VHH binders against Epimerase family protein SDR39U1 homolog, chloroplastic (GC1). Designs and how they scored, part 35

Target 1, 310 residues: Epimerase family protein SDR39U1 homolog, chloroplastic (GC1), of Arabidopsis thaliana (Mouse-ear cress) (q9sju9)
Amino acid sequence: CSSQKESQMTVSVTGATGFIGRRLVQRLRADNHAIRVLTRSKSKAEQIFPAKDFPGIVIAEESEWKNCVQGSTAVVNLAGLPISTRWSPEIKKEIKGSRIRVTSKVVDLINNSPAEARPTVLVSATAVGYYGTSETGVFDENSPSGKDYLAEVCREWEGTALKANKDVRVALIRIGVVLGKDGGALAMMIPFFQMFAGGPLGSGQQWFSWIHVDDLVNLIYEALTNPSYKGVINGTAPNPVRLGEMCQQLGSVLSRPSWLPVPDFALKALLGEGATVVLEGQKVLPVRAKELGFEFKYKYVKDALRAIMQ
Short names: E, the ipSAE of ESMFold2; O, the ipSAE of OpenDDE; V2, 0.75 times the mean of E and O plus 0.25 times the DockQ between their complexes.

## First folded at step 23 (VHH; framework vhh_7zox_3)

Design y6 (from x3 with D56Y G58N Y99T; at its last look DockQ between E and O 0.02; V2 from the best seeds 0.00; counts 0 for: pae O 11.0 > 2, placed apart)
Fold by OpenDDE, look of step 23:
Structure y6 (fold): chain B 310 residues (1-310), chain A 118 residues (1-118)
Amino acid sequence: as target 1 above (310 residues)
Amino acid sequence: DVQLVESGGGLVQPGGSLRLSCVASGFTFSDYYMGWVRQAPGKGLEWVSDISTGGYTNYADSVKGRFAISRDNAKNTLYLQMNRLKPEDTAVYYCARGTEDWGSYDYAGQGTQVTVSS
């Protein structure tokens, strides 16, 4: 496919300093797009994206976001408090609140932009938690929302993004478990895996709907450039696995046995109510991505893990 | 201690309306799913409606379009507006605190009797 030299975009990005955001910014840079980083900490962002390595990059604190969003071709909204921490009532509230607040602010900035300076595309992140948890169900973009806390968070999160002006194309990426080097889920799993001799977390029967970070970034990129990318799109690889299988494959790649299960109480001790994120999952398929003709570089978890550990 | 106190039940004719209230205490009301369940004579507990912390509402098919659940977090109060009541709606209605699992509740009130009869 002759990569049609796409016209230079100006892209504003929230959550740019995160695991996914950094890689997206790298991709945007590599393709010579103009990048505007929307951050809460300019100093931190400047350390991550130094001007010498990112010529022309604009880093804006919250008070400056208006000037960045206006005139942008597109906005990518990846901001959100990580959920891979110990949950308390306060943390749970913040998990939802932080995502909704940032999304609401972005949407307001888009909507309040003059028509001639309004972004035409909003790519907003959400999560597969939208579907709830199930050991037997299979979910796609048409599946109903779940009934648990994470499902509620995702509904509100997505609902906020959908308040964008009707003339703005909105793509909602329901992101699965992101696999990549030096971050994401593996950064958390590997220590646990090593500590517990590579056994499955919990029963091992929970589904693990994963995606390689490169595929996710590519999916986001396609959503920026392809008008057909509209509405909900699952950001998951085509072959989800049971967590037990994931652990087995990880063990294989790390040349470690995977025979000792991690007890639930250990996970609860470390993660509190957040343990549910690990102990429960859902089988999600990227039906829309396939329909759109998206090509996954990593279709199988074994291949993804091998690539990451090289 | 967690307490849920229902009120607003009574006797109404078919087609009538009632508004149930539930006052919660002993926990942070705004942090929990809340719901209504009912038990008709000789029948088991039946889920009626629930509302999330974010205000998303769900209804059983039997009451959809007739009942409306709402909450006032400032007053720690859950409501159930029941319209177009039918004899089949006759039951004891319980306010219940939801868990993060669908259909699961950990506390309920004493209940309030709703009787629909001509």
Scores: ipSAE 0.006, ipTM 0.258, lowest interface PAE 11.0, mean pLDDT 89
Fold by ESMFold2, look of step 23:
Structure y6 (fold): chain B 310 residues (1-310), chain A 118 residues (1-118)
Amino acid sequence: as target 1 above (310 residues)
Amino acid sequence: DVQLVESGGGLVQPGGSLRLSCVASGFTFSDYYMGWVRQAPGKGLEWVSDISTGGYTNYADSVKGRFAISRDNAKNTLYLQMNRLKPEDTAVYYCARGTEDWGSYDYAGQGTQVTVSS
């Protein structure tokens, strides 16, 4: 046990109301860390974290963010897209603007903090979309960025986070497809899988570089508490699967066949712009996390799916 | 059903003013930050301004000092006061509902056309 990992922290969190953020708040509370939720929608955040169930949590409206960041031990920035997507041209600038704006503000607040009150660590979300999509490529943290729009967004997102003061340890987590109960990619997939028997008969050669939400939260936690966690870290489980295998494993867990193709129109009607998450992908390996000795609880997608679907 | 209905657009001369309104229904308006985005013909979407649930405002550099966003939670209405309008402000203006868990916005209205020309 290192002394850094056992010290109480005060952690300011953007994106805390999201699927990942709610789990992270629970994890931090389990170890009695103080939490400051940085939000632009305070009343919504109070519904998600009611004071009765979350005593001691601070929920800060945007005007209060400066006072919360000052004196925090650490900042976790989850605002934006944690999962690689491809969207229509109408929203490409909007996605880039939203992630960059919040990240830029968080970095400015950190940098403008007096040195004695400045957070010492920033864990900032980014996405495996950094690498672009490929059916054949294998990516790790040393791989070059892709050339598509989402890769460009990820490059600018990461570059903005890296403007943090040199005294701040920055960990960039390139997050894959997050799996969990009542949220993440599975919440979008399960209804149409149950209606249509879950998958294409074809190759399904698209890669899914997934991670169970508990493993992602623990990876973020390790990045907060362990000084060896710095730089770019892929937030993906060690055994990525192809779409065909994902569908077969999900069907097995649901006791459903997985041979019927999902019609393209049904997928787009159900998921809208989110359909891209399941139609394109990349094989991303967690080389840095494994080098750091990170222990994945869910190494294989079948085990993750069984735990979620129980 | 989430609905956002913009109004108040029109044709105006350079230097003029317009006030856009957006009436929201189908959700608890006071729980969401809100924004205005615009799209000039043949161009992509451009973020203009947003306002937090607590009234904290942000503006794109191109409109700062000329535009003012506000909200009236009792009327479920978002406003954009646009002053000293320029031809480059010509666009369809969309009212948008914010989300922190996903991109900047998850719903937008049909838009209202603003045309600035002499």
Scores: ipSAE 0.369, ipTM 0.731, lowest interface PAE 3.3, mean pLDDT 82
ESMFold2 (binder alone), look of step 23: mean pLDDT 89; pTM 0.898

## First folded at step 24 (VHH; framework vhh_7zox_3)

Design a1 (from y5 with D101S; at its last look DockQ between E and O 0.01; V2 from the best seeds 0.00; counts 0 for: pae O 5.9 > 2, placed apart)
Fold by ESMFold2, look of step 24:
Structure a1 (fold): chain B 310 residues (1-310), chain A 118 residues (1-118)
Amino acid sequence: as target 1 above (310 residues)
Amino acid sequence: DVQLVESGGGLVQPGGSLRLSCVASGFTFSDYWMGWVRQAPGKGLEWVSDISTGGYTGYADSVKGRFAISRDNAKNTLYLQMNRLKPEDTAVYYCARGTESWGTYDYAGQGTQVTVSS
């Protein structure tokens, strides 16, 4: 109320049923915005957003997406590769053509909308993997892309989203490791610490560029409502830590030791090609968000962890 | 546990047709979007087609107009009708269950071989 950046919005959201998406839906509803959930599994989305608890939310199967995107004021695209960890019992290899399918369709639906019904804002998820990994480098939004496979994937995601019509304001949020109790990295880590089996993955020297889920959702919300939020914005808290420090802080908050490291060879045996993404990291600073005056609620990982564990 | 069992592959001449079937068990089939992926000899995995829970279909450009995906939720079965087959369609075809991370899959079957040869 005290600063209204845009009129009440109608927001179409892909990935709304996921960890980040559910919090975003709550945030949008708190300000009485209309929400259209774009899904390929309507019955699962209805289980997550039952009508009795979420009156007025539209849940659209893929055949209905065109009519939802037309007339939306904004689109949030959270679809993409799962970056925190990928657990696929059978398919752990890249599937050519699958990584951009949803993003391409969303952009095509935006671009094919009549101008008077076209969304004016696209907020699209991407990842800090764009920068590649380094134990010594410091990355911001002006840093070049890395040379590894995940960096190429991120370049393709971003390039696909940037095909949106020039009349559409595009914000690309390069998301770090999202912290929250009900999902993300902590949902996987907490049980090990509660069993006194917690500790750093690999050497623990890899950078851990994190963000509390509430800060990420608020960053997305600012990108939807504030026209100054455009282009690339790192979705990371201002004080990244080494993974060893992250594990130490988590252990401290849980009153559990962080003493049982997971060796590199065990991770490689368990995760295959996925082990690289947890054994390596990057220090990513939110320079653009700070320039825009974004107010982080959780600047230090210990404060974020304490809030989550309460 | 989740199981996907493909069948219907075989040897066919160029221009021929095959229908692949995939019987699913261990989960509520009607709650999941499903897809077909394939792997040609010496190549990586390639997306072929997918179908939403409501029956909306998508196809890779290389198969559009020739392949038709369908599902029968009462029989927990996914189908792929393949017409006007070409030698480049030769591959192992996998039935795959879709995930919340759009465009990715968490389970696949053992695959069924399709060979298109004159």
Scores: ipSAE 0.317, ipTM 0.701, lowest interface PAE 3.2, mean pLDDT 84
Fold by OpenDDE, look of step 24:
Structure a1 (fold): chain B 310 residues (1-310), chain A 118 residues (1-118)
Amino acid sequence: as target 1 above (310 residues)
Amino acid sequence: DVQLVESGGGLVQPGGSLRLSCVASGFTFSDYWMGWVRQAPGKGLEWVSDISTGGYTGYADSVKGRFAISRDNAKNTLYLQMNRLKPEDTAVYYCARGTESWGTYDYAGQGTQVTVSS
């Protein structure tokens, strides 16, 4: 792939300190783009992105976001990812509120920027939860939204992003279960495997629409640079699997038996209402990504797991 | 039709080396795990090595450090470099197409004979 020497971008990123965000920032740095980190905690971000390792990086607290967004080529909104904590009623409320608030703020900053200083691209994260849950359904970018709480969250989340100025290209990435080293879904799953001898989580029949973190970052990166990337794009690998299969594969790569299932009540005890994210899933296909010619490095979960665990 | 054609087998002395090749056709080679399995006389099939679509490799303990699996997707070819061969390595070696499941294969070639003898 003749990497066309893409002109240097200035990219403002929310959620930069997260699992996905860190990798995106690393990618942006590697390609010599200017990076502006939009954070709630400058001190935390500075620890993660020290100036010595990230020369030229700008870290801005909320009061400074205006100065960062103005003059940026693009904005990547990853704030709120991932939901990896136990759900309480308070947390549940925060899940929706935090995502909408940050997205709204970003959009406002974009819209209030002078035209000559306005970002031209907004890549905003959302989730496959948009589609709701189903054991039998297959979802793509044209599928309707679900009826559950996560679907509602995603609808409002996406709706907020879409309020960006009409001259701004908006790409909504509906992100599946992200797999990677030292974070993401595996960081949550591995402890369960250790505790419960690597058995399936729940019935094992729920769909697991996964994506490797590198593919996700590449997808986001492509969305930044390719004008064809607009609207909804599923951030999922082309070959989703059943969770039982995922667990079996994970067990195999860890050289552990996968015979003892984790009961639903145990998951609920640990994750609260968040257990639904594990116990219920949906089969999502990256139809738009394929149409756009995106090439996945990890098309199969087996490849992804082996790469991650080596 | 899926076809796998092995070559490179033969007679070699202990401590010698061989390089096996497998040419694949009838499917998108780059999209599949590929592996080598072998069957020694009087024994069942034994997994030897496999390689992911991304080039990540695995080896049986019996061949680890001696064998190296590789692939050339442009040539639709799988390789197995076998060094420091032992009499115990004597077997028919089969090229096999991997499935999504670990250690499972859905197609194999006709095999190539490897004989290690003084």
Scores: ipSAE 0.020, ipTM 0.362, lowest interface PAE 5.9, mean pLDDT 90
ESMFold2 (binder alone), look of step 24: mean pLDDT 89; pTM 0.902

Design a2 (from y5 with G58H D101S; at its last look DockQ between E and O 0.49; V2 from the best seeds 0.00; counts 0 for: pae E 7.2 > 2)
Fold by OpenDDE, look of step 24:
Structure a2 (fold): chain B 310 residues (1-310), chain A 118 residues (1-118)
Amino acid sequence: as target 1 above (310 residues)
Amino acid sequence: DVQLVESGGGLVQPGGSLRLSCVASGFTFSDYWMGWVRQAPGKGLEWVSDISTGGYTHYADSVKGRFAISRDNAKNTLYLQMNRLKPEDTAVYYCARGTESWGTYDYAGQGTQVTVSS
């Protein structure tokens, strides 16, 4: 496999300080790409990405984003992911607005860049929530959008990203439940699992369209470098499972029983309206990724969990 | 302990102006995104305005062109200049400390009442 010496990219990243973003930045660094972090808090970002460990990294406040986006090869927009906090009615109202605002800002910066300094690629995150929830449905990149709130959020979110200049390649990654060490969905699930003896959350029949964080980062990376990665691409592992199965596997890895279900009211008490994200799911397949020849390191949830817990 | 104390609210006529202040303590004010949210009677919380650590500002569509957010890091104070006030601006206004996540806040003050009425 002739390692085509990939030319050095300059990549601007929103949401760089997040669970996924940090790993992406690490990946980009490892491959000697230039990184520009688009942040709301420069000081916090500097703590996460100290110059000593990330030589050449540029950290920019919002007022400086223009200068970062201009001259970038690509932009990765991860701001707003994941929604892992307790949902209050107030938070819920802001979920859509915040995501649209940041995406709109990024797109405007791209579009307002001189042609010679305009990024050629926008990789923008979205969510499998686009498809709505179903216990029986199977969804791929051609499936219609759902009717619930999350689906609406995703539609507007994606629609905003698609307003990028016609000369910019846009990849929309509809991200599933991200599994990884010291963050993501497991960071939230494990405490609950421990409290409730490892039982399924809710009925356990909900689909759990998961992806390992490494695979997701690789998928994003491929989207940056491969011109074939255009349009909607599901960021999910090829073998989604029922939540009950997920809990069983997690229990096995943690050497704990998984027989006591967590009642809905307990989840609602803890997560508020965000409980719906746990209580409802959808079976999503990465058809486009497969067509593109993407190779998943973690095809099965058991393997992913084992790797994470090691 | 993180504290946010709002002031400057009151009763004004439509078309009037108010300036809200929020004094922060218990944390490094300059390192945080700050914002204003409001809650009208019988309604949920509504985002009003945000300001980044670097001074970049955002506004809800409902207040754009009328409200101006600013900060004085030396005084640990957040401001909201409200002009051309409307009855629909009547609400309790809260100063809130932003997180790294867009649209999320981890602390808020007790709020200050703004009433716009003829």
Scores: ipSAE 0.029, ipTM 0.417, lowest interface PAE 3.5, mean pLDDT 89
Fold by ESMFold2, look of step 24:
Structure a2 (fold): chain B 310 residues (1-310), chain A 118 residues (1-118)
Amino acid sequence: as target 1 above (310 residues)
Amino acid sequence: DVQLVESGGGLVQPGGSLRLSCVASGFTFSDYWMGWVRQAPGKGLEWVSDISTGGYTHYADSVKGRFAISRDNAKNTLYLQMNRLKPEDTAVYYCARGTESWGTYDYAGQGTQVTVSS
């Protein structure tokens, strides 16, 4: 009874079973917030969040989402984030329509909630792909969108989230390359790195705008709890590196003595159209997060890698 | 390992119907949302429909009202009922297993050809 209710949230989360989402759920539980997992795979979500280890968590499949969003304090939309830990020759192509459809449904559920039960905060994921790629450009939240397909996807994704009721505070997090041990881009890189003697993918000159998963989760948490966090916020660490430097430091941490680069043409032959995702990048700075006073725990990639690999 | 085997394609006239089946093996079918994607000659992949583990369905605008996706978890089988077929529905149709990231697939079958022609 002494909870005071003013400090506790009820948070509905899409994409909760993914790498970022699982850590966000744990972070919210640590502060005794109520969590409603919005999922398309209820049995899998129950395996990831078993009731014995996560008492009180609500797991809802799509038919139940309306009743979960109503009465939630806040919604976090992480659905549609790519979270693959491996490369695959199968059909593994993100389809623009599905991301827009989930975001539209979340926004519709918020907007159709009675005012007294409507969530007041929406934190919605987007991606640094919004800016397009460049070896020489430097991007912040005021930079224009790129002109490629992924930038168009991000524009439509963000535009859909912004249709939330004007009484709802919307924070759009443009997420960079998320680093962590048990998922994210690093989990994909470690086996490849060990198998191919640890050289950089492609030229190694592409920008690698990264963020440690703990910093991203804390950024989302700040966006949920702090009213100053509104609008577009880049979810990237303040010191991006070239991919070559990233690979060099990863090799050092893994004690791998061979550093043999993978040529662009070999990567394209192996991955086809997917090679662009690993051969190109963008330098994205977290100007808005710095202006808001957000404290990054991991500012430099070497410190993030050491922490992950300990 | 993971295997998806489509069947039920063929040649039909405009306005006709076909029912596609996809038998799954090598994974716990009931734990995965499933979908159908198609590829018309000379074009990229196009999402058609998907279904959650609990039976909640979604459709592309181009097929809504004409196609019906369903699943039988006891038989590890995914279905696509296609009605009022049009020439633009001509494509190879793939059964696909969904990933944690909604809108992406990690495995697809060999495909079954659907041809809508007079």
Scores: ipSAE 0.032, ipTM 0.523, lowest interface PAE 7.2, mean pLDDT 81
ESMFold2 (binder alone), look of step 24: mean pLDDT 89; pTM 0.903

Design a3 (from y1 with D101S; at its last look DockQ between E and O 0.01; V2 from the best seeds 0.00; counts 0 for: pae E 15.6 > 2, placed apart)
Fold by OpenDDE, look of step 24:
Structure a3 (fold): chain B 310 residues (1-310), chain A 118 residues (1-118)
Amino acid sequence: as target 1 above (310 residues)
Amino acid sequence: DVQLVESGGGLVQPGGSLRLSCVASGFTFSDYYMGWVRQAPGKGLEWVSDISTGGYTYYADSVKGRFAISRDNAKNTLYLQMNRLKPEDTAVYYCARGTESWGSYDYAGQGTQVTVSS
């Protein structure tokens, strides 16, 4: 397959300093694309993306975002407060507010750009929380939204992104639980495993719709370059598992026993209301990705974990 | 060559039990999700049960609480214990090797006939 040399893109990225964003920026760099980092803290971003390692990278604070978005080929919107933190009422409010505000700003910048300088693609992140939680249900891109708080957040989040100009292709990536090294869900789970001998979190019966960070980045990348990638696309691996299985596999990879369950109260004590993200889940399938011919490098959680722990 | 050979099917009365076996060869059995699917007369293929590489089991609602899937990796064998059988369970049962996608299989055996009739 003659890799048609993809023309050089100019990509503006919010949330570039995050777990997923960093890896996306690395991928974009590796393929010699122009990168514009949209950040709230230029100093922090410069530490993460030093010019010596990222030649030509543009780091822009909020006052400079207009100049970055204008003239960009595409925008990737990954900004948002991490959900893996302890939830307080204030944090909960910020979870929704931060995502909507940033998305709104990005959309406004896109819409206010002259037509000749307007990005043609917006890849905007959302979450599988859109579907709500269920122990028995199976969800795809056509499934209805849930009724819980996260579903509400996702609805508004996605709704905001969809306000982009009609000439802009919008891809909404509903992201599952992201697995990768030194971040994501594992960064949160591993400490619990160390403390509680690797047992299941909660009942272990909740679904765990995971995706390896490399697959997610690749999915985002395809969405940038492939016109067929539009609308909602689940960012989940093709073989979701029960959380108990996830824990078992993790234990196996870490060569630790996985027999001692972490009680719900312990999770709630540490994560507050955010414990629901761990204690409740949903089985989500990447039906659209499959239809689009996307190839996952990590199809099974065992393989993903092995790769991460090497 | 990948081979899956089912056995254990037969005629049983309603409420009876059967245990199906599937012997796998030609691949590393322990590395694959395995499952059972069935095809009733005049109907399409129906998923019955899967078992992960880690041994976690999944069941269709129609068989949940009645069927039990298990595997012996040392023997390269997949099992399906079927209890409290119903006439609606009458079908050809196929052992299948899971693919990269949930609910998808790339190889299946020739099948074994299960008939539940009074």
Scores: ipSAE 0.018, ipTM 0.352, lowest interface PAE 5.8, mean pLDDT 89
Fold by ESMFold2, look of step 24:
Structure a3 (fold): chain B 310 residues (1-310), chain A 118 residues (1-118)
Amino acid sequence: as target 1 above (310 residues)
Amino acid sequence: DVQLVESGGGLVQPGGSLRLSCVASGFTFSDYYMGWVRQAPGKGLEWVSDISTGGYTYYADSVKGRFAISRDNAKNTLYLQMNRLKPEDTAVYYCARGTESWGSYDYAGQGTQVTVSS
């Protein structure tokens, strides 16, 4: 309907080749924004964003990141997603270090930009792991951080992003379990349904605070374009469920019986500390997003699953 | 050719202090975040601290409040001030240059030994 030259952005994106990032690139292109993909591997990024299908997208390797960040309107930092591999002590330390280092590089490039070329907005990913786990607690953006390893990672991740220059509007999105067809949590869950006849993982009483990938991308988009989006924003749908209910609804959509639950101790034997990702959770409400007037397309997990699976 | 040369290690008593230095050459030092990584005998690598190009500092919980990382871009030198040293800090300390690949390092020096014992 209406196009305004003053509203067009130039957005530098880390993690653009990942599950969330590819959808964000499509969303930004739909409104004719300029996109600069900040990548470790130009060749991998070119496979995902071939020039014939993505005219005008700039793909930059590390040596070119400085010149892309300078002159960008905004930066989105999605590097460090997902967290789904088995966690050894060495992998656990690498997970923490890698997220901090990438976010630190992005902040350095922003802060070292001349003021006239500095991005004015940084939207940076974080995770609901910030809050720790609880079967009974309810968390919002004002809730304190948890004490476990994932909470530590999230605290340091967020603290690094907040070192951006004071003139830069920072939005930290604490992302829940992202649901979509070609990645995210469903890609991990569907094989369990096929292997275990679709039963819940562990007790099934853990909270499952989820978000449809389209809602997450729109939340990021709003954070880029609306100056009221600043500080911490939970990226979760308004109706979290218990994992048992999630599994029941997924089984129904897949037409699979759900008769063989996976015991807690079996998952711990298979996954070590990584079992926490599937055996423990937290009820995280999007209080800030609702206060900002954000409209979720998928408020209930049944509707999200139906849309994804059909 | 990228080179990182650490110095300043040694033997100290618990509660003592050391200052490690790392002189960098073969690249534009000011364009890279830099870090310290350590390896205790018989253990894997442990991240200690990073410093951004703009001087922002990050620390592992085990050293926060005791260690201070700094850099002098004019001298291409990275520092680690280590205070209130504990026997658990005994390790070879490596100076490392950050990469863009998920915060891993692509170059490290030969290391300098720090030994904390009574």
Scores: ipSAE 0.000, ipTM 0.174, lowest interface PAE 15.6, mean pLDDT 80
ESMFold2 (binder alone), look of step 24: mean pLDDT 90; pTM 0.913

